# Designs tried in a protein design chat: VH-VL binders against Protein mesh. Part 1

No score or structure here was measured in a lab: all are predicted.

Target 1, 209 residues: Protein mesh, of Bombyx mori (Silk moth) (h9jiq1r811to1019)
Amino acid sequence: GVAGIFGDPHIVTFDDLQYTFNGKGEYVLVRVDHSQLKLDVQGRFEQVPRNIHGAVNATHLTSVVAASNNSQTIEVRLRPQHAQWRYRLDVFANGKRVYFDRTALRVQYFPGVTVYQPMYVLNQSEIVVMFSSGAGLEVVENRGFMTARVYLPWTFMNQTRGLFGNWSLDVNDDFTRPDGTLASVDLNNFQSAHRDFAQHWQLTDREQR
Positions, changes and structure headers below are counted from each chain's first letter, unless a header gives other numbers; antibody chains are not in Kabat numbers.
F, E and O stand for the ipSAE by ESMFold2-Fast, ESMFold2 and OpenDDE, each averaged over both directions (binder to target, target to binder). V2 = 0.75 x the mean of E and O + 0.25 x the DockQ between their complexes.
Where letters were taken out, [cut] stands.
The coordinates of atoms that the task and the answers printed are left out; those that the model quotes come from them. Centres of patches stay.

## First folded at step 11 (VH-VL; from i7 with heavy chain G106Y)

Design j7
Fold by ESMFold2, look of step 13:
Order: structure tokens, then sequence, then C-alpha cells
Structure j7 (fold): chain C 209 residues (1-209), chain A 122 residues (1-122), chain B 106 residues (1-106)
């Protein structure tokens, strides 16, 4: 299955439920905590920069951090517009910045995870992360916005939690909170998605990667 | 052994185009392991990065110079070139070509040409 | 643009003395900083990359330290060939160089 964050921001769950929210801070996108299978994918959302008409009341994805089982932790971070001269995204492996801008560096191997950029991309606008667990992460920058997709094999079915839902093949239980209760979310009200569901998946400073 | 050598006119009139070529010997521009840079130094002053090129033709320029700079590569001659248009006296400098290299995610210029002085004067 | 400020502009020292050269960045560049030596009529020579790693063939008397915004090049005991101009350079964004520190004989 596949789930993702697109645009400003729109979420598509593993059960194909689509919703929006405008939360700020760090959130659990998907988490699996099984004795033999671990996955943790977190997203950071920031206020959209002010335009000529003043403050914009929206947020956007600016960073994704992921690890699976005993892999190194991979972060993909959106570079600020003024700092995007040669690189659109920064990539960190266990906190060390790594680059994919040359032939020998296009595919790199780290403990438990492989990271690469597509063959004709030189500006790190697309990064693919492949964990040995079978989990995958694709991050794309386009016109200053970050899109992220998480790909999971069927072995993760019914085991996921977070903003991307629980992959039960039923959209009606995707708004499940960390305590297991079901949120009633008004899909036409961005405050409802945050108030009733997403805020419960927000991370504190001690919980952030 | 790898060597870089700048060539071109040492005197250019104001408003004209400065044109330099860097010839690479003892190595190949086409390897895809390096970027190829132009860096200049006005007499008695510090260094300024002008821009760089990858063997595929992709270029990146210093934003302060971008409107006047063109860097090109000719892999068949193992050369890359700089054109700087509309020059003034402020463009008088020693011009270096250099190899942009990396090790363990750290970047640096490890090979430099000897430099060529270009004077802008009428 | 990341501005690198080197200080002092000139160090007047004798052979055998310790030289300490400073480079300050206008914003954090993590450890993406290199040091170069330049003698008159020559191209710069790479000394240090990644803030603290000596390039191949560079004598042990040269060492670099720092991260973030404050960086130091140290020459533990100056030799006659060390009297030159030294530049720092960052590569966290497009490359910029410091203004240089001239190390000259007292």
Amino acid sequence: as target 1 above (209 residues)
Amino acid sequence: QLQLQESGPGLVKPSETLSLTCTVSGGSISSGDYYWSWIRQPPGKGLEWIGEIYYSGETYYNPSLKSRVTISVDTSKNQFSLKLSSVTAADTAVYYCARDSTYDSYYYFDYWGQGTLVTVSS
Amino acid sequence: EIVLTQSPATLSLSPGERATLSCRASQSVDSYLAWYQQKPGQAPRLLIYGASNRATGIPARFSGSGSGTDFTLTISSLEPEDFAVYYCQQYDNWPTFGGGTKVEIK
C-alpha cells in the first residue's frame, strides 16, 4: 500500500481516505511497533511564508524523518527558497548530510537502508529511501513544496498508526487516535481534522527524532 | 598527473566579453565525479567563485554575476570555458579554473590552474 | 549569501611561533569549511577540509577546529614556508571565501 502528503497539505491514507489539515509542528505520519517489525515516519509542518498580502493561514510539509527496524535514520528536509541554488532537498543519514549530485554518489548504502536519486536528477529534487524492512519513502520537491509518499508491503497491513491511518481496508476507522478511540472528523473543516484527530499524533520535544 | 591550464587574452576592453578556456590534462572531464569551476581574484584581494559546470552541461553561477556569465564544456577537447560579458575595470583579476571535488560529503577545490591575469582597460 | 569574516587581517610572527587564524560565518555552515594557503604568484593550496581534516600531504603542524559559525586554523610552530595568505571557504551553499589572513615575518 501507499499513503502520502501532497500540496498544502493533503493527506491520502493507506485506505485511500483523503483529508486536509493545517497543523504546525512534528507529527507521526506512520508508526508500526511490532516485536519483529518497526517503522517510524515523522513529518514536520511549518507556516507558509508571508506573501505580498500578509500572513498566509496554511502550513506545509518541510521535513520527513524515517527509520525502520535497526536502520539508520534518514531525514529529507526542504531547503529554503533562497538556499536552493544546486540542491532542492537536504538528506541526512543519522544526522550526517549526504549528497547525490555526482555519478558515484547517485545510489548510497547505509545500515538497513538504501537512498538514491533518479538517474537524470542532479538537484536533489527527488529522493527515494528504501529500507531493508520493505518500507519505502519517496520525497519530491516541486516549486517549493514537498510531497512525500510511504510505500509498504502487505506485511504491514493492519499494523500502521498515525496520520496515514491503520490500513484496515476500511476508511471509516482511519481517524484512530493513539489511545485507540475513533475521532469524528468533519472533512470540510480544517480545525476538525486537527482538533479531533491530528493533534493527538503531534510530537513533543522529547519525542522528536 | 592531472593539470588544469587557463588560456585566453590577457587584455579586454570595457563593455566587451572576457573569454577564457581551461584545458584539462591527465584526467577526464567526462568522468562525472567532479564539477569544474571558475574562480577569480582581483589583484591584492580575495577569492570569488564565479560558477561551475558538470560534464553533462548543467551550470551553476554566483548570483551576483549570473546575468553576465556563461560557462560551457567541450568534452571532446577535455576543456571548459568562461565567458563574462560587459566587463568593467572591476572585472580585472587573476582567473583560475579549479576542480570541485568531494570526500565523505565534504567539498573542496583540490586542483587549480596556475591562473591567468585578465586586465580590463581602454 | 554566506559571508566569511577572517581575523586578524594580518598576523606578524616569527618562525617557531604559534599562529591562530579565525574565520566567522554569518550563519551556520556546520562543518562544511575548508582552509587554503596561497603564496604570491601561486594558486591556493588546500590545507583543511570538513573544518578539521588535513588534506593529503599537509604537515601535522596545521590543524583546524570549529563548527557552526566559528572556525580556527592553527599552525603550531611556524616554519619559513608558512608565511603566506590563508583563506577559509564554505560549501554549505554556493562557495564563498573569507577575506584572508596574511601571516608575515615580524
Scores: ipSAE 0.475, ipTM 0.785, lowest interface PAE 2.7, mean pLDDT 89
Fold by OpenDDE, look of step 11:
Structure j7 (fold): chain C 209 residues (1-209), chain A 122 residues (1-122), chain B 106 residues (1-106)
Amino acid sequence: as target 1 above (209 residues)
Amino acid sequence: QLQLQESGPGLVKPSETLSLTCTVSGGSISSGDYYWSWIRQPPGKGLEWIGEIYYSGETYYNPSLKSRVTISVDTSKNQFSLKLSSVTAADTAVYYCARDSTYDSYYYFDYWGQGTLVTVSS
Amino acid sequence: EIVLTQSPATLSLSPGERATLSCRASQSVDSYLAWYQQKPGQAPRLLIYGASNRATGIPARFSGSGSGTDFTLTISSLEPEDFAVYYCQQYDNWPTFGGGTKVEIK
């Protein structure tokens, strides 16, 4: 299954449900917490920078943090526009910045996870994270915006929670809150999606990576 | 030991194109481990990064010079070159070629050429 | 661009004295700052990278400190060969250099 967050921003769940998200802060994109299978992917959303027209009342994805089972924690962060001379994304492995723009560093192996920059990219505008669990994360920077996709093998079906929903082939259970209750969301009202569902997946200071 | 050497005309007329070549010896440009930069220093002034190139031909330029700068690489000759168009007196400087390196997630210029003075004058 | 301001512009000292050079960035560059030494007629030589790491072959009397916007290069005891111009350089953005500090003999 594939889920992702795009644009300013739109979420596509594993069951192909689409809804608008415009929250600030850190949120659980996908979480799996079982005895033998763990996945935690979090996203950070910040206000879109001012442009020539002034302030922009929207958020965008600026960071993705992911770990699976006993893997190292991988963070992919959008670099500010002023700092995108060569690297568009920063990558951190257990909090240490790592680069992928050189031939010898294109693919790097960490405990429980492989991180690489695709061969056709040299400016770290695309980073792929492959966990030993089979979970995959793809982060792409395009024209100043960060996109994230999570790829899951079938072993994760019916186990995922978070903003990317429960991968069950049933969109009706995608808005499951952390407490297991099902939120009633008006898809025509982005405030409803946030108020009734997304805010419940917001990470507290204690849970932030 | 790695050595870099700049070469090219020391005098260029205004509005013409400055052209320099950096010859690398003691190491291969095509190793894929390094970027290669041009840096200039006007007489009595500080340093300005012009741009860099990877052995694949990927380039990055200083935004202030991007419209006038072209950096190229010739892996067969183990050289990389600088072209700066529409020069003025403000482009008079010692031009250095340098190797860009990283270690432990840090960036620096570890090897430099001796530099070559290019004077823009009619 | 990120502007690096070095101070003082000139530092007059005697051999054996301690030299303290400052570099201030217009915005945070984290620890992505390098220091170079340049003698007349020569190319710059790398001294410090990552704000506090001495390059290979650099004497222990050279040390770097700082993070964010404020950085310091310290020469614990000046040697005759240390009188030169020193530049800081950031690489959080495209590389930019400070205006330099000239360490001259008093």
Scores: ipSAE 0.550, ipTM 0.838, lowest interface PAE 1.2, mean pLDDT 94

## First folded at step 14 (VH-VL; from k1 with light chain S31Y)

Design m8
Fold by OpenDDE, look of step 15:
Structure m8 (fold): chain C 209 residues (1-209), chain A 122 residues (1-122), chain B 106 residues (1-106)
Amino acid sequence: as target 1 above (209 residues)
Amino acid sequence: QLQLQESGPGLVKPSETLSLTCTVSGGSISSGDYYWSWIRQPPGKGLEWIGEIYYSGETYYNPSLKSRVTISVDTSKNQFSLKLSSVTAADTAVYYCARDSTYDSYYYFDYWGQGTLVTVSS
Amino acid sequence: EIVLTQSPATLSLSPGERATLSCRASQSVDYYLAWYQQKPGQAPRLLIYGASNRATGIPARFSGSGSGTDFTLTISSLEPEDFAVYYCQQWDNWPTFGGGTKVEIK
């Protein structure tokens, strides 16, 4: 199954449900918390920078943090405009910045996870994270915006929670809150999606990775 | 031991194109482990990074010079070159080529050429 | 671009004295800062990388410290060959250099 966050921003759940998300802060994109299978993918959303017209009332994805089972934590971060040249994205493995811009470093192995820059990418604008659990994360920068996709094998079905929904082939259970209740969301009202569902997956300072 | 050596005309007329070549010896540009940079220093002033190239031909330039700069690489000759178009007196400087290396996720210029003075004058 | 401001512009000291050179960045560059030494008619020579790591062959009297926006190069006891211009350089964005600090003999 594949879920993702795109644009400014839109979420596509594992069950292919689409809805608009405009929250600010850190949120659980996908979480699996079982004794033998764990996955935690978090997204950080920041306000879009001011432009010539002033403040922009929108958010964008600026960071993705992921870990699975006992793997190292991988963070992929959008580099700020003032710091972009060779690298559009920063990658951190257990808090240490790592680069993928040289032949010998294009693919790197960490405990429980492999991270690489695809061969067709030259400026570290795309990073692929492959966990030993089978979960995959793809982060792409395009024209200043970060996109994230999570790829899951079938072993994760019916176990996922978070903004990416419960992967069950049933869109009706995608808006499951952390407490297991189903949110009634008006898909034509982005405030409803946030108020009734997404805000419940916002991480507190204590819960943030 | 790795050595870098700049070569090219020491005098260029205004509006013309400055052209320099850096010859690398004692190591291969094609190793894929390094970027190769041009850096200049006007007389009595500080250093300015011009741009860099990877052995594949991938280039990155200083935004302030991007419109006038072209860096190329010839792996068969173990050389990389700089072209700076539409030069003015402000482009008079000692031009260095340097190797961009990394260790423990930190970057640095570890090898430099001796530098070559290019004077822009009528 | 990230601007590096070095101070003082000139530092007049005698051999054996301690030299303290400052480099301030307009924005945080974390630990991605290098220091170079340049003598007249020569190319810069790498001294410090990653804010505090001495390059190969660099004497122990040279040390770097700092993070974020404030960095310091220290020469614990100046030798005659240490009188030169020193540049800081950041790698958080495309490489930029400070204006340099000239360490001259008093």
Scores: ipSAE 0.654, ipTM 0.866, lowest interface PAE 1.0, mean pLDDT 94
Fold by ESMFold2, look of step 15:
Structure m8 (fold): chain C 209 residues (1-209), chain A 122 residues (1-122), chain B 106 residues (1-106)
Amino acid sequence: as target 1 above (209 residues)
Amino acid sequence: QLQLQESGPGLVKPSETLSLTCTVSGGSISSGDYYWSWIRQPPGKGLEWIGEIYYSGETYYNPSLKSRVTISVDTSKNQFSLKLSSVTAADTAVYYCARDSTYDSYYYFDYWGQGTLVTVSS
Amino acid sequence: EIVLTQSPATLSLSPGERATLSCRASQSVDYYLAWYQQKPGQAPRLLIYGASNRATGIPARFSGSGSGTDFTLTISSLEPEDFAVYYCQQWDNWPTFGGGTKVEIK
């Protein structure tokens, strides 16, 4: 299965439910906390810059942080457009910046996780994170916007929680809050997605990776 | 032992194109382990990075110069080159070629050519 | 563009004295900062990388410190060969260099 965040932001859950939300801060995208299987993927959302038409009431993804089982924690962070020299994205392994910009560095192995830049990419605009648990994360920069996709093998089915839903094969329960209650979300009103569902998955500073 | 050497005309007329070549010996550009840069220093002033090239041909330029700069590589000759168009007296400088190297995620220029003075005047 | 401001512009000292050179960045460069030494008619020579790591063959009297926006190069006891111009250079974005600090004999 696959779930993702695209654009400003448009979310597709593991059950193919599509919605938009306008939250700021750090959120749980997907979490698994099974006795033998752990995954934590978090996203940071920031206000889209103001334009000549005034304030923009939308957010965009600027960072993704992920760990699985006892892996190192990998963060992929969007660089500001004025700093997108040859590096469109920054990558951190347990808080240390790492680079994939040379032949010998294109694939790097860390405890529990492999990170690489695809061979056709030279500017760190695409980064792939592959956990030994089978979970995968793909982060792509395009024209200053970050897209992220989480790929999970079927061993994660029915075990996920967060903004990417529970992978139950039923879209009707994807808006499940951390306490297990089901949110009533008006898909025609993306403020409803934040108010009734997404804000409950928001992290405090202490909970962030 | 790795060595970089700049070559090209030392005098260029205003509005013309400055052209320089860096010849690398004692190592290979095509290894893919390094980026290859041009850096200049106006007389009595500091250093300015112009741009760089990877062996595959991918380039990155200083934004203040990018409209006038072309860097290219010829791996068969183990050389990379600089063209700076529409030059003025402000482009008078010592031009260095340099290797961009890395260790443990830290970058630096570890090998430099001896530099060549290019004067822009009538 | 990340602007590096070095101070002082000139540092007049005698052999045996301690030299302290400052480099300040216009925005955080974390620890991605290098120091170079340049003598007249020569190319720059790498001294310090990653803010504090000495390059191969650099004597222990050279040390670097700092992170973020404020960096220091220290020469604990100046030798005659240390009178030169020193540049800082950042690698957090496309490379920029400071304006230099000239260390000269008093």
Scores: ipSAE 0.513, ipTM 0.790, lowest interface PAE 2.6, mean pLDDT 89

## First folded at step 15 (VH-VL)

Design n1 (from m8 with heavy chain S105N)
Fold by OpenDDE, fold request of step 16:
Structure n1 (fold): chain C 209 residues (1-209), chain A 122 residues (1-122), chain B 106 residues (1-106)
Amino acid sequence: as target 1 above (209 residues)
Amino acid sequence: QLQLQESGPGLVKPSETLSLTCTVSGGSISSGDYYWSWIRQPPGKGLEWIGEIYYSGETYYNPSLKSRVTISVDTSKNQFSLKLSSVTAADTAVYYCARDSTYDNYYYFDYWGQGTLVTVSS
Amino acid sequence: EIVLTQSPATLSLSPGERATLSCRASQSVDYYLAWYQQKPGQAPRLLIYGASNRATGIPARFSGSGSGTDFTLTISSLEPEDFAVYYCQQWDNWPTFGGGTKVEIK
């Protein structure tokens, strides 16, 4: 299954439910609670910078962190615009910055995870993370915005929750909260999605990776 | 032993285009392990990075010079070149070519040419 | 751009003395700071990369320290060949160099 967050921002769940997210802070995008494998994908959302028209009342994805119990933690972070020389995204493996801008470094292997920059990209605007479990993370920077897609094997179905939904092939249970309760969300009300569902997946400072 | 050598005219008239070539010997530009940079130093002043090129042709330039700078690479000749258009007296400097290397995810200029003085004068 | 400010502009010392050179960045450059030595009529020579790593062939008397915005190059005991201009250079953004510190004989 595949889920993703796009644009300003728009979420597509594993069950293909679409909704708008506009939270600020750190949130659980994907939490896999498999009996043998744990995977946690977190997203950081910050206020969209002011532009020539003034303040923008929206948030955007600025960082994605993927952690598994059998792999190193991979973080992909949007570089500040003033620092986007050669690299649009920064990548961290267990907190250490790593680069993919040279032939020998395009694909790098870490314990339990492979990270690489596609061959058609040279400015580190796209990073692919492949876990040994078969789970994948794709992060793309485009025009100053970060997009993230998470790919999960079928074995994680019914074991996956988060902002990307309860993956069960049933869209009706996508808004499952961390405690297992089902939120009633009005898809036409952004505040409902946040208040009733998304905020429950927000991480406290102590929980942030 | 890797060697870099700058070549080109030492005198350029104002408004004309400065053109230099860096010839690399003892190593291949097309190895994919390095970026290749141009750096200049006005007489008695500090160093200024002009730009760089990868063997594939990808370039990055100093924003202050971007509109006037073109860097190219010729892998068949193991050379890369610099063109700086619309030169003024402010472009008078010793121009270096250098190799950008990396180790443990850190970067540095490990090999430099001897530098060539380019004077902009009528 | 990231501006690197080196101090002092000139450092007058005698052989055998300790030299301490400062480099301050206008914003954090993490550990992506290199040091170079330049003698008259020569190209710069790499001394330190990643703030604290000595390049191959560089004597142990050269050491680098610091992170973020404040960096230091130390020459524990100056040798006659160490009198030169030293530049710091950052890699967090497009490369920029400090103004240099001239280490001269007192």
Scores: ipSAE 0.794, ipTM 0.900, lowest interface PAE 0.9, mean pLDDT 95
Fold by OpenDDE, look of step 15:
Structure n1 (fold): chain C 209 residues (1-209), chain A 122 residues (1-122), chain B 106 residues (1-106)
Amino acid sequence: as target 1 above (209 residues)
Amino acid sequence: QLQLQESGPGLVKPSETLSLTCTVSGGSISSGDYYWSWIRQPPGKGLEWIGEIYYSGETYYNPSLKSRVTISVDTSKNQFSLKLSSVTAADTAVYYCARDSTYDNYYYFDYWGQGTLVTVSS
Amino acid sequence: EIVLTQSPATLSLSPGERATLSCRASQSVDYYLAWYQQKPGQAPRLLIYGASNRATGIPARFSGSGSGTDFTLTISSLEPEDFAVYYCQQWDNWPTFGGGTKVEIK
């Protein structure tokens, strides 16, 4: 299954449900918490920087943090405008910045996870994270915006929670809150999606990685 | 041992194009482990990074010079070159080529050419 | 761009004295800061990378410290050959250099 967050921002759940997300802060994108299988993918959303027209009342994805089972934590961060050079994205493995801009560094191996920059990319605008659990994360920077996709094998079905929903082939259970209750969301009202569902997946300061 | 050597005209007229070549010996540009940079230093002043190139031909330029700079690589000759168009007196400087290396995810210029003075004058 | 400000512009000392050179960045560059030595008529020579790592062949009297926006190059005891211009250089964005500190003999 594949879920993702795109643009400014738009979420597509594992069950292909689409909704607009407008939250600011850190949120659980997908979480699996079982004894034999764990996955935690979090996203950070910040206000879109001011432009020539002034303040922008929107958020965008600026960071993705992921870990699976006992893997190292991988963070992919959008580089700020003032720091964009050879690298559009920063990658951190257990807090250590790592680069993929040279042949020998194209693919790097960490405990429980492999991270690489695709062959067709050189400016670190696309990063692929492959966990030993089978979970995959793809982060792409395009025109200043970060997108993230999570790829899961079938072993994760019916186990996922978070903004990316419960992967069950049933869109009706995608808006499952952390407490297991189903949110009633008006898909034509993005405020409803946030108020009734998404805000419940916002991470507190204590829970933030 | 790796050596870099700049070559090209030492005098360029205003509005013309400055052209330099860096010849690398004792190592291969095609190794994929390094970027290759041009850096200049006006007389009595500091250093300014101009741009860099990877063996594949990918380039990155200083934004302040991007519109006038072209860096190219010739892997068969183990050389990379700099072209700076529309030069003025402000472009008078010692031009260095240098290798951009990395260790433990930190970066540095570890090898430099001796530099070549290019004077822009009528 | 990230601006590196070095101070002092000139440092007059005698052989055997301790030299302390400062480099301040306009924005945080984490540990991605290098130091170079340049003598008249020569290309810069790498001294320190990653803020505190001595390059190969660099004497122990040279040391680098700092992180974020404030960095220091220290020469514990100046040798006659150490009188030169020193530049800091950051790698958080496209490379930029400080204005340099000239260490001259008093």
Scores: ipSAE 0.723, ipTM 0.883, lowest interface PAE 1.0, mean pLDDT 94
Fold by ESMFold2, fold request of step 16:
Structure n1 (fold): chain C 209 residues (1-209), chain A 122 residues (1-122), chain B 106 residues (1-106)
Amino acid sequence: as target 1 above (209 residues)
Amino acid sequence: QLQLQESGPGLVKPSETLSLTCTVSGGSISSGDYYWSWIRQPPGKGLEWIGEIYYSGETYYNPSLKSRVTISVDTSKNQFSLKLSSVTAADTAVYYCARDSTYDNYYYFDYWGQGTLVTVSS
Amino acid sequence: EIVLTQSPATLSLSPGERATLSCRASQSVDYYLAWYQQKPGQAPRLLIYGASNRATGIPARFSGSGSGTDFTLTISSLEPEDFAVYYCQQWDNWPTFGGGTKVEIK
């Protein structure tokens, strides 16, 4: 299964439910806490920079951090446009920067996780994170915006929680809060997705550690 | 034993194009292990990175010079080249070619050419 | 652009003395900083990479330290061949160099 965040903040769950939210801060995208499988993928959303028309009332993804089982933690962070050079995304393994700018460095191995830049996409930054658990993360920068996909093998079915839903094959339970209650979300009201559902998956500073 | 050697005219007229070639011997540019840079130093002043090229032809340039710089590579001759257009007296400098190497995700310029002085004067 | 500010601009010392050269970055460059030595009429020579790792063939009297924004090159006991200009250079973004520190006799 595949779930993701695309373009302006547009979320597609593992059950193919689509919604938009306009929250700032750090949120649980997908979490699995099973006795045999652990996964934690979190996203940071920031206000879209002002444009020639003034303030923009939207947020966008600027960082994704992920770990699975006992892997090192991988963060992929959007690099500011003025700081771009050979790459458009920063990658950190347990907080240490890693670069993928030449042949010997294009695939790098860390405890529990492999990270690489594929060659098939020209003139776009792309980072692929492959955990030994079978979970995967793909992050792509395009024209200053970050998109991300999380792909999971079928062994994760029915075990996911967070903004990417439950992967139950039933879209009706994808707005499940951390306490197990179901949110009633008006899909035509951007504030409803945040107010009624997404804010409950927002992380505090203590939870980010 | 790897060696880099700059070559080209030592005198260039204002508004014309400065053109230099770096010849690499004792190693191969077609390896995917290195980037190849041009760096200059005006007389009595510090060092300024101009730009770089990967063997596949990808280039990256100092933003302050980008509109005037072209770097190219010829892997069959084991050479890479610099063109700097519309030169002025401010472009008078010693020009170096250098190899960008890595160990353990740390980067450095480990091999440099001897440098060639290019003077911009009518 | 990441600006590297080296201090002092000139360091006048005698052989046998300890030299301490500073490089400060306008933003964090983590450990991605190199030091070079340049003698008159010569190309720069790599001394230190990754803030603290000596390049091949560099004498043990040269050491580097620091991280983030503040870096130091130390020459524990100056030899006659050490009187030169020293440059720091960062790799966190496209390369930039400091303005140099000239180490001169007296």
Scores: ipSAE 0.492, ipTM 0.773, lowest interface PAE 2.1, mean pLDDT 87
Fold by ESMFold2, fold request of step 16:
Structure n1 (fold): chain C 209 residues (1-209), chain A 122 residues (1-122), chain B 106 residues (1-106)
Amino acid sequence: as target 1 above (209 residues)
Amino acid sequence: QLQLQESGPGLVKPSETLSLTCTVSGGSISSGDYYWSWIRQPPGKGLEWIGEIYYSGETYYNPSLKSRVTISVDTSKNQFSLKLSSVTAADTAVYYCARDSTYDNYYYFDYWGQGTLVTVSS
Amino acid sequence: EIVLTQSPATLSLSPGERATLSCRASQSVDYYLAWYQQKPGQAPRLLIYGASNRATGIPARFSGSGSGTDFTLTISSLEPEDFAVYYCQQWDNWPTFGGGTKVEIK
C-alpha cells in the first residue's frame, strides 16, 4: 500500500481516501505501535511564502521525519529557495547531516535503514528511504514544493494511524482521531478536515522527533 | 600526484569575455567523486568562489556573477573551463581552479592550481 | 549569502608564540568550516576541515575548534614558515571565504 502528500497539501490515504487540509505545524502522518512492528512518520507544514498578490492562505510540507523499529531516524527537509545551491533537500540521519551529491555517496547505509538518491537525480531533489521493516519513504522536491509518499507492505495493514488513515480497506474509519473516536469530516470543506480531524494529530514540541 | 594548472590570456579588454582553462593531471575529472571550481582573488584582497561543475556537466554559480559566468567540462581532455563575459576592471584578479572534495561528509578544497593573473585593461 | 568575519585583520607575533585566529559566521554553519593558509604568490593550502580535523600533512601545532557561528584556529608555537595569511571558508551553503588574518613577524 501507498499513501502520500501532494500539492498544497493534498492527502491520499492508504485506503485511497482523498482530502486536503490547511494546517500549520507538525503532524503524525502514519504511526504503527505494535509490539513487534513500529513505524513513526511525521510531517512539518509551514505557511506558503507570499506571492505577487500578497499573502497566500495555504500551507505546504517542508519536512518529513521517519523511523521504523530500532532504525536510525531519518529527516528530509526542504531547503529554502535562496539556499538551494546544488541540492534541494537536506537529509539528516540521527540529526547528523548527510549528503548524496557524489557517486560514492549516492547510497548510504545506517542501522535499520538505507537512504539513497536515484541514479537519474543530480541535485538531491529526490530521496528514497528504505527501512528494514519493509516501510519505504520517497521525498521529492519540485519547483520549491515537497511531495512525500509512504510505501508499506501488507504486514502493516490494519495497524496504521494518523493523517494517512487506518488501512482497513474501508474509507469510513480513515478519519480516526488519536483517542479512537471517529471524526465527521465534510470532504467539500478544507476547514472541516483540519478542524474535525487533522488538528488532533498535531504534535507538541515535546512529541516531535 | 594530482595537479591543476590554469591557462589562458593574462590580459583582457573591458567588455570582452575572459576565458580560462584548467587542465587536471594525475587524476581524472570524469570521476563522480569531485566537483571542480573556479575561485578568484583580486590583488591584495580575499577569495571569491565563482562557480563549479560536475563531470556530467551540471553547473552551479555564485549568485552575484551568475548572469556572466559559464563553466564547461571536456572529460576527453581532462579539462574544465571558465568564461566570464562583459568584464570590467573589477574582474582583475588571480584566478584559481580547485577541486571540491569530501571525507566523512566534510567538504573542502584540497587541490588548487597555482593561479593565473588576469588583468582587465584597455 | 553567509558572511564570514575574521579577526584580527593582522596579528603581529614572534616565533614560538601562540597565535589565535577568529572566524565568525553570520549564521550557523554547524561544523562545516575549513581553514586555509596562503603565502605570497601561492595558492591557498588546506589546513583544517570540519572545524577541527587536520588535513593530511599538517603539523600538530595547528588546531581548529568551534561550531555554529564562532570558530578558532590556533597555532600553538609559531614557526618561521607559519607567517602567512589565513582564511576560513564555510560549506553550509555555496562557498564563501572570510576576509583573512595576516600573521606577521613582530
Scores: ipSAE 0.386, ipTM 0.751, lowest interface PAE 3.4, mean pLDDT 88

